# VHH binders against Translation initiation factor eIF2B subunit alpha (eif-2Balpha): the designs that were tried, part 1

Scores and structures below are computed, not measured.

Target 1, 305 residues: Translation initiation factor eIF2B subunit alpha (eif-2Balpha), of Caenorhabditis elegans (p34604)
Amino acid sequence: MVQESIISSFRGKLENDPSKSTSLATVETLLEVLDRSRATTVAEFQNELNQVVAALEKTDYSSTSIRSAADLFTRFTSLAPAALLDQEDFSQVLDLYRQRARSFIKNVRGSRAKISKCARLFFTHHMNILTHSYSKVVLETILDAHKSGYHLHVWVTESQPDASGKLVFEELKKNGVPTTLVLDSCVGYVMERIQAVLVGAEGVMETGGIINKIGTVNVCIIAKSRHVPVYVCAETIKFVREFPLNQADIPQEFKYRTSVIERNNLELEHPDVDYTAPEFLTLIITDVGAMKPEAVGEELIKMYI
Unless a header shows other numbers, all headers, positions and changes below count from the first letter of the chain; antibody chains aren't numbered by Kabat.
F, E and O stand for the ipSAE by ESMFold2-Fast, ESMFold2 and OpenDDE, each averaged over both directions (binder to target, target to binder). V2 = 0.75 x the mean of E and O + 0.25 x the DockQ between their complexes.
[cut] marks letters that were taken out.
The coordinates of atoms that the task and the answers printed are left out; those that the model quotes come from them. Centres of patches stay.

## First folded at step 4 (VHH)

Design S10 (from A13 with S104T; framework vhh_7aqx_2)
Fold by ESMFold2-Fast, scan of step 4:
Structure S10 (fold): chain B 305 residues (1-305), chain A 126 residues (1-126)
Amino acid sequence: as target 1 above (305 residues)
Amino acid sequence: QVQLQESGGGLVQAGGSLRLSCTTSGRTFSSYAFSWFRQAPGEEREFVGAISWSGGSTDYADSVKGRFTISRDNAKNTFYLQMNSLKTEDTAVYYCAADTRYYTGEFLDSTEYDYWGQGTQVTVSS
């Protein structure tokens, strides 16, 4: 399969079903590649997947969503017992990969709906919630609660410099949800009005912490200071086996957009993401239920077995 | 690691009430969410109700909603199922279960829970 046909298939999945996540479309496309693969070694297979992922990242869809989904797909599907990797017939390894991939995709399908249902167990029928940046799962969770009769007032940060929060604000307004747009610098100012913070994640770490759009750590620190719970909504496809201890330990896949090293300019520090340690989070709400941050490590181990 | 032991089962008349207790031992009680399941002869285990780590969230199967109440007492390392307005259809072996995650019955197969009690028989006579 050539890259043009792979990209066409990927775009078709999203165009035929606007409700489908970029992550789901990515792993479904990777399964198609895996089903057609004639690789005879692990290296050949990995090279094939890497080329496909690179092609998908050149599309107009979220590169972060594509990369995180692809990384988890690869980690989940390609982890095989050492004895099986030593087999002369690689077709048995590919069959195992295909079986694992189908199981993985089944778990990803409908994940946002499961998260929305689970999140409502922690909502009150009348509440002020604060959200930061753009997250499809958070947006769907809020809209689903609103349609289910909950009376939510949503306070949305602008999330500069890309102003991604304004997209959330406009979509909430279109759907009749009471909403207020606030400056990123005003989170501390408005937090006393908030009953819960609801954020997404670009990655959920083995520590139980999260990597998310820049400003998330500030929101979560302020929420903890005011005794406001922080609920993270994240599909299990965003869980990664990484163990950051501080901001400098953010995995290479979540690189800063602008860094001192990359620009050779010591006057600017403009990262796109930050790390929020588990102590600042109340719950991680997933498609397999809600968990406390301290339980994330055990769940990750189970996911990769 | 946690061990679970049910008590409070027995024979009760339709329309009556019964309170089941599940006492825990082992690791920290507050680290676990708890659920009740039941199993009638020849049937699969079905979800009855669940309570979160703090008791701040509860969920129930539609068949028992409004009649059953789940609660927990962290000081006594015990959680409860208060059963009111009992029906003959409520006759089953009742099991308590513990997990570090909080679930509704729709999210997990009963076999995926971390820890289970031995079960206690509840028989509701007409």
Scores: ipSAE 0.330, ipTM 0.708, lowest interface PAE 3.5, mean pLDDT 82

Design S12 (from A13 with F107W; framework vhh_7aqx_2)
Fold by ESMFold2-Fast, scan of step 4:
Structure S12 (fold): chain B 305 residues (1-305), chain A 126 residues (1-126)
Amino acid sequence: as target 1 above (305 residues)
Amino acid sequence: QVQLQESGGGLVQAGGSLRLSCTTSGRTFSSYAFSWFRQAPGEEREFVGAISWSGGSTDYADSVKGRFTISRDNAKNTFYLQMNSLKTEDTAVYYCAADTRYYSGEWLDSTEYDYWGQGTQVTVSS
């Protein structure tokens, strides 16, 4: 089936390119839908996209990341002049959508390089950095700084239970970056040696807080207690219009994989992510510059206007 | 919202020094990062330097590194560009800009900043 083919393509993008984010894979998949579309009306096209997004959300990848990326993609690609919508040939509207979609994806693909350059404005030539879990943008930022002559010692948490921190540790070692692997329970023990914490995010909330791999809130609380700055590296495509006040406000689809939610097994409190409130964060470093957490709400408004 | 006004421009001889000031009239001065841009006759507007919310981080264009220094005084709602070892190539209209975001100079566009001053002329004679 066409739908099955699209879902297979989506999974293939993430399996064949370990550096690719779920958000980027989502918008690339939606561009493929747009390129294959034979829709003759706006309603027909929107229905087609909605069906694909719903199918992607049933995968084990973050449904919140998929939905948020799809919403941003649709917002930026579907703004057509009224004059063009009044034309008899809808193919002109689809061509405009394709042009905007390609421009949007080009900007998304360039995001990590911009974040890396911006992050270096906050680095010193010699410093100890602590990072938690596997973040492709954080890894690229560290490697870019190292290649630019910075002398970083990177302290990496194991990030149990998936041990994703070990992947970061091995990649840093492979590239000649001095690195030390740390037990998750030892973050408080080593924080006195750390000049900055560098973490990624699965989502940046309207509150200025972040949703990220489980353990992130613990790292950030300890960092604040020791007066160590926390720098979040995140592409703007990961900005989500959600307003959580506490851990309970995290959407279930985001907190647990879809398969766990569907089984309704709520006796086991082993979430994949946690929420870190803005008070525990120093800066959100993005492809549109660095900002204080309190400025995030303004940026989200600009993205939808 | 914030309004910006430059001052301190004028005529100076090559090798001399000049200090530009940008005074803000908005609330929450400490919530903004500030930048200086310049535009020479017949050329595109270019980034000169930027300073973060606290002044703890600064960034400069390669053409001015080591010669220009940006600073801020939160008590006076004013930020500055100290220009030393001026060259004739530094002749331009200098603009101050404000944003809640702190940018890298490498991909800055003048249209990306929310607030701008009117500009002040700096002329460096040979």
Scores: ipSAE 0.277, ipTM 0.698, lowest interface PAE 4.7, mean pLDDT 83

Design S13 (from A13 with F107Y; framework vhh_7aqx_2)
Fold by ESMFold2-Fast, scan of step 4:
Structure S13 (fold): chain B 305 residues (1-305), chain A 126 residues (1-126)
Amino acid sequence: as target 1 above (305 residues)
Amino acid sequence: QVQLQESGGGLVQAGGSLRLSCTTSGRTFSSYAFSWFRQAPGEEREFVGAISWSGGSTDYADSVKGRFTISRDNAKNTFYLQMNSLKTEDTAVYYCAADTRYYSGEYLDSTEYDYWGQGTQVTVSS
């Protein structure tokens, strides 16, 4: 596939299926490359994948989500027994990679359902939940709990400047979930009414912290000050081997859209995401269970070994 | 680094009760979530119940819900499975398990616990 064709296929997956995540679209696109590959060596195959990932990262979709998905896909699909790698017939290696890729994608597709079920273990039948920004896994978790008989009142921040929270508010309202839209500046005002904060993540860091929509760190600091638990819902495909100590340690490509970086408009402090340190988080709820932030580093190591 | 040892297994009549204990040797007991699994002859190991780090959340397999109760005692570094209204179908080797993660049996596809006990036999006679 030519780069333009690959980018068009990737965009089409997301435009044609509103429920599909950027991470899932990324690995499905990489599977298409793998299915069409005629590589005869590991180096040739790796070069093909690297070029595709670089092309996808130049889109205005989340670079954090694309990078984490691509890294995990490559790690799981490219592992092969030494005996097989030493054979002259590389077609056997490619077939194994294709089988592993399909299994990996099957697991990714089941992630949100597992997260929704796990999250309910921490819900009470009547509770006020605060959420920030648009997260497909958080929205599905709330809707599944509502359908399962939980009586949730969902407080949604507007999440300016893109107003992504208004999309969540309208979707919840459409599905009959009691919901209240609040200004981003009102989080401290309403927190005393909240029993839990539920947020997504674009990336879960090795520190146990998260990268998520700008304003998330403010919500989590306020929640901690009021002793309100913060539950992060994130697929394991979003786990990233990054170890930031502060906001400045976050790569520029994660904080700003590629279009902004290319135009050199970095004189403004208007990042799309911020970093929330693990001390402000209570639990990371994943497709492999719930874990304390302290356990994230160990799980990340296991996924890459 | 955490070692688990089951006790309390044995023979019991249908309709009876039995309490299993799992004693943990090692530090940071409160950092672990705990689970009970069972394995009947010729079957795969199946989930029975789980308890979160503080005991604030519990989960059970549908087959034991309402009959079994899982609890923990952080002062004794021990957690328990209280089995009531026992059925012959409950006959199995029961294993205790520990993990830094809290999850139910539905999430165990290709997932393995960090630490396991040796197992204790429970036999329920007619």
Scores: ipSAE 0.393, ipTM 0.742, lowest interface PAE 2.8, mean pLDDT 83

Design S14 (from A13 with Y103W; framework vhh_7aqx_2)
Fold by ESMFold2-Fast, scan of step 4:
Structure S14 (fold): chain B 305 residues (1-305), chain A 126 residues (1-126)
Amino acid sequence: as target 1 above (305 residues)
Amino acid sequence: QVQLQESGGGLVQAGGSLRLSCTTSGRTFSSYAFSWFRQAPGEEREFVGAISWSGGSTDYADSVKGRFTISRDNAKNTFYLQMNSLKTEDTAVYYCAADTRYWSGEFLDSTEYDYWGQGTQVTVSS
């Protein structure tokens, strides 16, 4: 296995298909590793996967999305019936892993379509939606609703400092969706006009809270104060076994980009993400249906059993 | 944990109406989303309708849309399926199901619900 060729394959998946999620590209890449594997033991196979995941995490793509997808892939695919664990021929275990991996990927590929259809059940035919940051599932959800005859006006925050909201604004404008770009500091100013907030997540926590682009917690607090519902759109592959109680509890991998994670500057606090507690969220809309934030913990248990 | 019990089934003539009830004995009724499924002899269970924990969202199978209405009464720990303009093909055993997640027929099949009632027979005569 040449690590550089695996990274090139991963990058190619995302560059050749801009609609593909980092999570899906990750599990597809891990299936390729599985298909090429000649491992003779569980430990050998796990070491092979761990090396690939570590390499992917050093790319320009979201390390949190890569790690979470890889964890779910490994847990789902690596569970073998007790009868097979007693076999001398590990190739039968690898074949089972490949079968499970293919099933897992099939489910992941259908996730966004299920999410967009579910989200429309909570929309009205004419509504003002506020969104923050760039989320492929949120963008697809809005575009699918627009194509289905919903008359949405989408208010998009700039999402500084990376200005990811400007990309969403341009994409919506390109597709004929009425849209208004607003300053991050104007969320409180415009919230009176908003019927729903729609955001994505980099991770959905056991608490039912989310980790997402910095500024998300501010948007959600303001929405709650104005009695505006907050709908989170997230694939179940983004569910993670973390239990933060406050901003300080966010794992370092989520708070800072890989290039700045080792900064120990007591005078600066420039996190890339924040944590939004479940009390500020109305619904988590997933590929397995919509759920209240408080139900997320139970769903996570089912995913790992 | 929740326990479910259906009532209101019976014999009705085509074009008539029936109201099915599902009573729950769990303490957290308002935290559950509810669904109705039905099963004709020799067939798989099929989705009929669903209602979210808030009652703000409902979903129906295309075969019953416009004829059936699902609703909930949190004060009575009960949810309902109002069946109007009944057809002979509506004849089935009707089951109620509950989950802390909101489910539509497009997202979950019948095997994914953890809490079920025992079923109530609905027979529609020509």
Scores: ipSAE 0.006, ipTM 0.381, lowest interface PAE 10.6, mean pLDDT 81

Design S16 (from A13 with Y102W; framework vhh_7aqx_2)
Fold by ESMFold2-Fast, scan of step 4:
Structure S16 (fold): chain B 305 residues (1-305), chain A 126 residues (1-126)
Amino acid sequence: as target 1 above (305 residues)
Amino acid sequence: QVQLQESGGGLVQAGGSLRLSCTTSGRTFSSYAFSWFRQAPGEEREFVGAISWSGGSTDYADSVKGRFTISRDNAKNTFYLQMNSLKTEDTAVYYCAADTRWYSGEFLDSTEYDYWGQGTQVTVSS
């Protein structure tokens, strides 16, 4: 029914525009739901969004990216003045939500180009870069540097078990970028050839650490042991006021699937993400400039005050 | 936490050279990225050049690229703007700025920097 048409629209956004992030496609889809909504209460609207998000999570796209984007969309759009919430005509509240959603989407769309331009300031003209997993901002950064005349050789981990690194490898080959596909177990073997590690993030924590695809912490530990800088490319919209100290402290929204079976399986430790502490990171490159991990807390204060 | 003070401004003839210094107070000098801005009478502050925390990265406005060089001396808590082949159009009040974030002129305008100096006048005569 309705869910099927929404899922089709969501898939169409990503299939018709390969450069589009899952996060952006998610919030655009939620805006479509918002534009079609005839909800008369906040509860009714939130229920509609929750049903859509649950449907999107059943797709083969990143459930973590979908959930995080949906949560940010809901938090950003739902900060309506109390006086408006008391209106008999909820359509005025929906119009405010629509206005806020459009502003949010506009900011997200411009972020990757700014990150790409900033990242090039830290590149040398000839450089061996190692990357892990599929990050659209990292991919765009590498491709833009290549188009700008930089001579990069990109070493890409397979990023098992979903083999997301193979997608990056094929895309780089298609665009004429010299690239080598590396087994996840070979990161230590190849690190001596690498001048910088470039990774994305699903979330940037108040600690200055990041939550990213499983295997990221291993890559960053090895990079630090070899004195290879780690550059994180992340939109400011991915900054969250969380303070993890350990892998166990990863917020529920990033770590676990909603499956009851998986939740109760005590013999399986197969998380989709890991936490990399700030001591393993050199720079966080954002749409508002580059910063040391130690400066992230200060930036979060500026964003939320 | 950081205070900035410019020095080295003055009158110089076109084609000449001048070196500006920005001295910082505090023990956290290496935690800051630094920039130079300038402002001519009746105009807005414009970006001139920037240097990263380590000095490993620099960025310059197109109008000064190849003529100006920014550098830092962490041992002296000082950073510099070496100005060569000066033109009358370079006449302005020069300001030093510091931030914990690394910026280029395209990413953040002058209003987004955390710390500023008082400015030093540079006058280039024909």
Scores: ipSAE 0.029, ipTM 0.530, lowest interface PAE 7.1, mean pLDDT 81

Design S17 (from A13 with G105D; framework vhh_7aqx_2)
Fold by ESMFold2-Fast, scan of step 4:
Structure S17 (fold): chain B 305 residues (1-305), chain A 126 residues (1-126)
Amino acid sequence: as target 1 above (305 residues)
Amino acid sequence: QVQLQESGGGLVQAGGSLRLSCTTSGRTFSSYAFSWFRQAPGEEREFVGAISWSGGSTDYADSVKGRFTISRDNAKNTFYLQMNSLKTEDTAVYYCAADTRYYSDEFLDSTEYDYWGQGTQVTVSS
């Protein structure tokens, strides 16, 4: 009953707030588990978390994003003095975990604003930007720059087959941002007019590469060919300890949603994401500042110590 | 959709006390931060007090500090404004508001809230 309530809460977070990332919804759900926990030992609490994470991974949301966010949450919140862990009253340990979880989530919630401010350092007041798919952090970054007086013309790919780019196009239009919707096949045609590519990421890999909506690698290869910089906007909570060398190395759970029927024997290649190697990226702009792709591995080590 | 309903308003003499309640619907009450605002005739809505999702952080307008206390009861899906030492200048319509950014520890300005109650009248007589 409790577990069904928690999974329902997780789905509600994403359905009621379309701007919320899967990673953020995951850590907020884990904080809810922590808030409701009546565990009396570390082992009992860890078992509760593991059961919830496993249940969330069976939803249609990215299992890689869920697992990575859960790992970071656990790492950040579960460092406790040995003296407290040896106490018979575990409620004091849970209260400490709740306080640490609050601080972690506060930092995560402020991430997009920090990314937006950092990204503006790389903008000019008059600029043609190309973006691909729907990225909440990219959309907020563009809207914030527009409100700050930048004159941006945003070229948005349709991002078929889900047409997620049309949602970005409509939101930009509503907010008075000059925008042009382009076919995915027209990226090479329009790239000569573009001063920068701005994309999000579902995950930032140890390699410094990214996993993002299918078509991203095509955009980035074309940008590099035309000497157009590619700026990736991603919260540090999206950093994952994966080391893909090619498209085949992407875990299938990340490439395909859990609900995809017969993905093990598909006759068609219709993945939801692709991998873009670090050589095609200029900067990863994060809530802790901008970094070159080759610096990502060191940042991941610092996060896990 | 979050629904908010105030209760506990009424007439009270200066120096008296009154407790306002705001009841919310749904399973997400424990994840939300809540605030009280008030509006006197001809004035803009004024911030009164706020409580974070955990209850660990509260904030109050300078005009009510030491007199008003905000609290929450997650078991009842209700949060409260305990008003003591009431003054005639406290006469206003009191509104409750929900910050539906899950587990928020940062308080919003009045213009940033999307979910409001209908308001309850508090009248303090001299």
Scores: ipSAE 0.000, ipTM 0.119, lowest interface PAE 17.4, mean pLDDT 79

Design S18 (from A13 with E106D; framework vhh_7aqx_2)
Fold by ESMFold2-Fast, scan of step 4:
Structure S18 (fold): chain B 305 residues (1-305), chain A 126 residues (1-126)
Amino acid sequence: as target 1 above (305 residues)
Amino acid sequence: QVQLQESGGGLVQAGGSLRLSCTTSGRTFSSYAFSWFRQAPGEEREFVGAISWSGGSTDYADSVKGRFTISRDNAKNTFYLQMNSLKTEDTAVYYCAADTRYYSGDFLDSTEYDYWGQGTQVTVSS
């Protein structure tokens, strides 16, 4: 596939379906490349995938989400018995890769439904929950609970500066979910009313911590101080083998164009994301079940090995 | 690293009650979520119920909701399945399972659990 055609296909997937994650669009694009591949060796095929991933990382979408999704896609699709790898006819290996890739994508597409079902195990039929920023999996989890008869009152931060929380507020309101929009500076003020915090993640780190929209660490610190549980909803495709110890350790790809590292002017510190350490999180709710943050490292090892 | 052993199975008459126990050997009982599964002859293994690490969350198969209760005793390294209003359809080998993750049987198939017991027979006569 021509690079321009690949980028156009990738962008089209996200523009035509606003509910689709960057990770899902990435693996769907990689399957498209795999379906068109005429590679004759594992090395040739890996090189094709690497070039596609590099092209996708030059887009405006999260390069860490793209890279992580690509790594998991490759891990799940390219395992083959030694006997198949040794044969002259690589087309049989490519056919096996295509079968595995389609199975992987089918599982990824079912991830949000599994997460929403799992999350309800921790809900009470009447509760106040607080959420921060726009997360498609969190939104679907709340809407699914509402449709299932749960009476949730959702407190939504504005999530400045992009006001992404206002999008969540409007969608919940349109679906008849009781909702209150709050200033980011009011999280401490309202936390006494909250039974649980529900947030998404751009990435789940090997530490068991998360990288998410700026302000998430503040919400989680306040929740911990008030003994309010924090539930992270994230597909396993967002798990990455990174080990940040502090905010400075956030991978460059997560800091986006607003961070000081990417700017000539150091007078303003306006990052798009922050890192929340595992001590401030209660559960990571995933498409393979709920786990304590301490268990994330072991699960990552299982996924990548 | 974790071993599970069921007990309390046996013969009961329809409408009766039975309590199954699953004892664990290992140092980290509180780090595990637990589930019960059952399997009748010639049928697939079926989810029965699950309990979270603290016991603060439980989940049940629709076929047993309102009749079965799962509980845990962290001091005794034991968890239980209290079965009430038993039906002949409840006849099966019951298995306990443990995982560091908490989920329902519909969420993952039974092969994805980390640890399993050997099973205990429950026979409900009419």
Scores: ipSAE 0.233, ipTM 0.661, lowest interface PAE 5.0, mean pLDDT 83

Design S19 (from A13 with F34M S35G; framework vhh_7aqx_2)
Fold by ESMFold2-Fast, scan of step 4:
Structure S19 (fold): chain B 305 residues (1-305), chain A 126 residues (1-126)
Amino acid sequence: as target 1 above (305 residues)
Amino acid sequence: QVQLQESGGGLVQAGGSLRLSCTTSGRTFSSYAMGWFRQAPGEEREFVGAISWSGGSTDYADSVKGRFTISRDNAKNTFYLQMNSLKTEDTAVYYCAADTRYYSGEFLDSTEYDYWGQGTQVTVSS
């Protein structure tokens, strides 16, 4: 089965490059599917992509990241003039899709560097920042600022239950960045020492809010209460056409990893992510610049036109 | 609602200077990233320079670096393009643009700006 080799390729991309995002690995995998495709119609091609996306979502990687990246990839690459949709010349349509997919991936690969440069505009040369969970773009942003001569003291939550914050703490320490590991329950205790909160996102919602590792909403509520700005670092590929109004509106597949959902045993409230509404966020720093949460809806409309 | 109005265009001799102004109305000016673009006859519209909403960051096309300076005056809701050492190749219609969605960082190309002025003609003769 084609799906087995594709899933293996997807896992290999993430295992061989620890810095690579799930979103980037997803679109690179979909390009691989597109390069191997022998589809003769749009419907056949879309069915092939849908089957692969469903298979990738059964992995224990972020289903939010996989689905949003796949949706953007499909939207960006699959728009074709009606004149090119004849059955005899579908190979020309596939070639157009391949060309668009390569352009899209090239833009995605440059995203973190652009975010890092933009984020520094909001840093002071000496500051205390608080971060929560493991975000590759946040980590790169902090390390790039440190290499550029900024004197940051980074306060990192443990981010239980997976303790992903301990990985961030060790990586910062290894690179000579002053860092302090704090209990998740101590965010309110330490916030008075913090000048800015810097977090990532698994998804940026049409509302301008974010879905991110459980505990993010608590951090952001406390930051707002103390008048500490919250800067979200997120690639535009993580923008999702979802409109949650509260925690209950988060799709189950976003809240829980596939392994938990498959067991069909959600007796405990132990979600992997929470939703942070736009009123708790100051700026969303992206590969196309920093924007107010209110501007996200317009950007999504442009991406899906 | 946002409206952009350019002023300051005209005829100038090569080696001379000209200052373009762009005045905005409506929404909070201090929230906008602002850009200047130009289009010569028969050419594509090209980026000239941009300034972040904070005024702390500026970006320039290689062809104008060291000759043009962009600045803003939030009290007057106006931003400027100071053009020095003008060349005949600088002859174009100059447009100001606002990106009301973004605050700073990477400046989007011409298709990403929300609002555009009507343009002002700059003619550089020798």
Scores: ipSAE 0.000, ipTM 0.138, lowest interface PAE 17.6, mean pLDDT 79

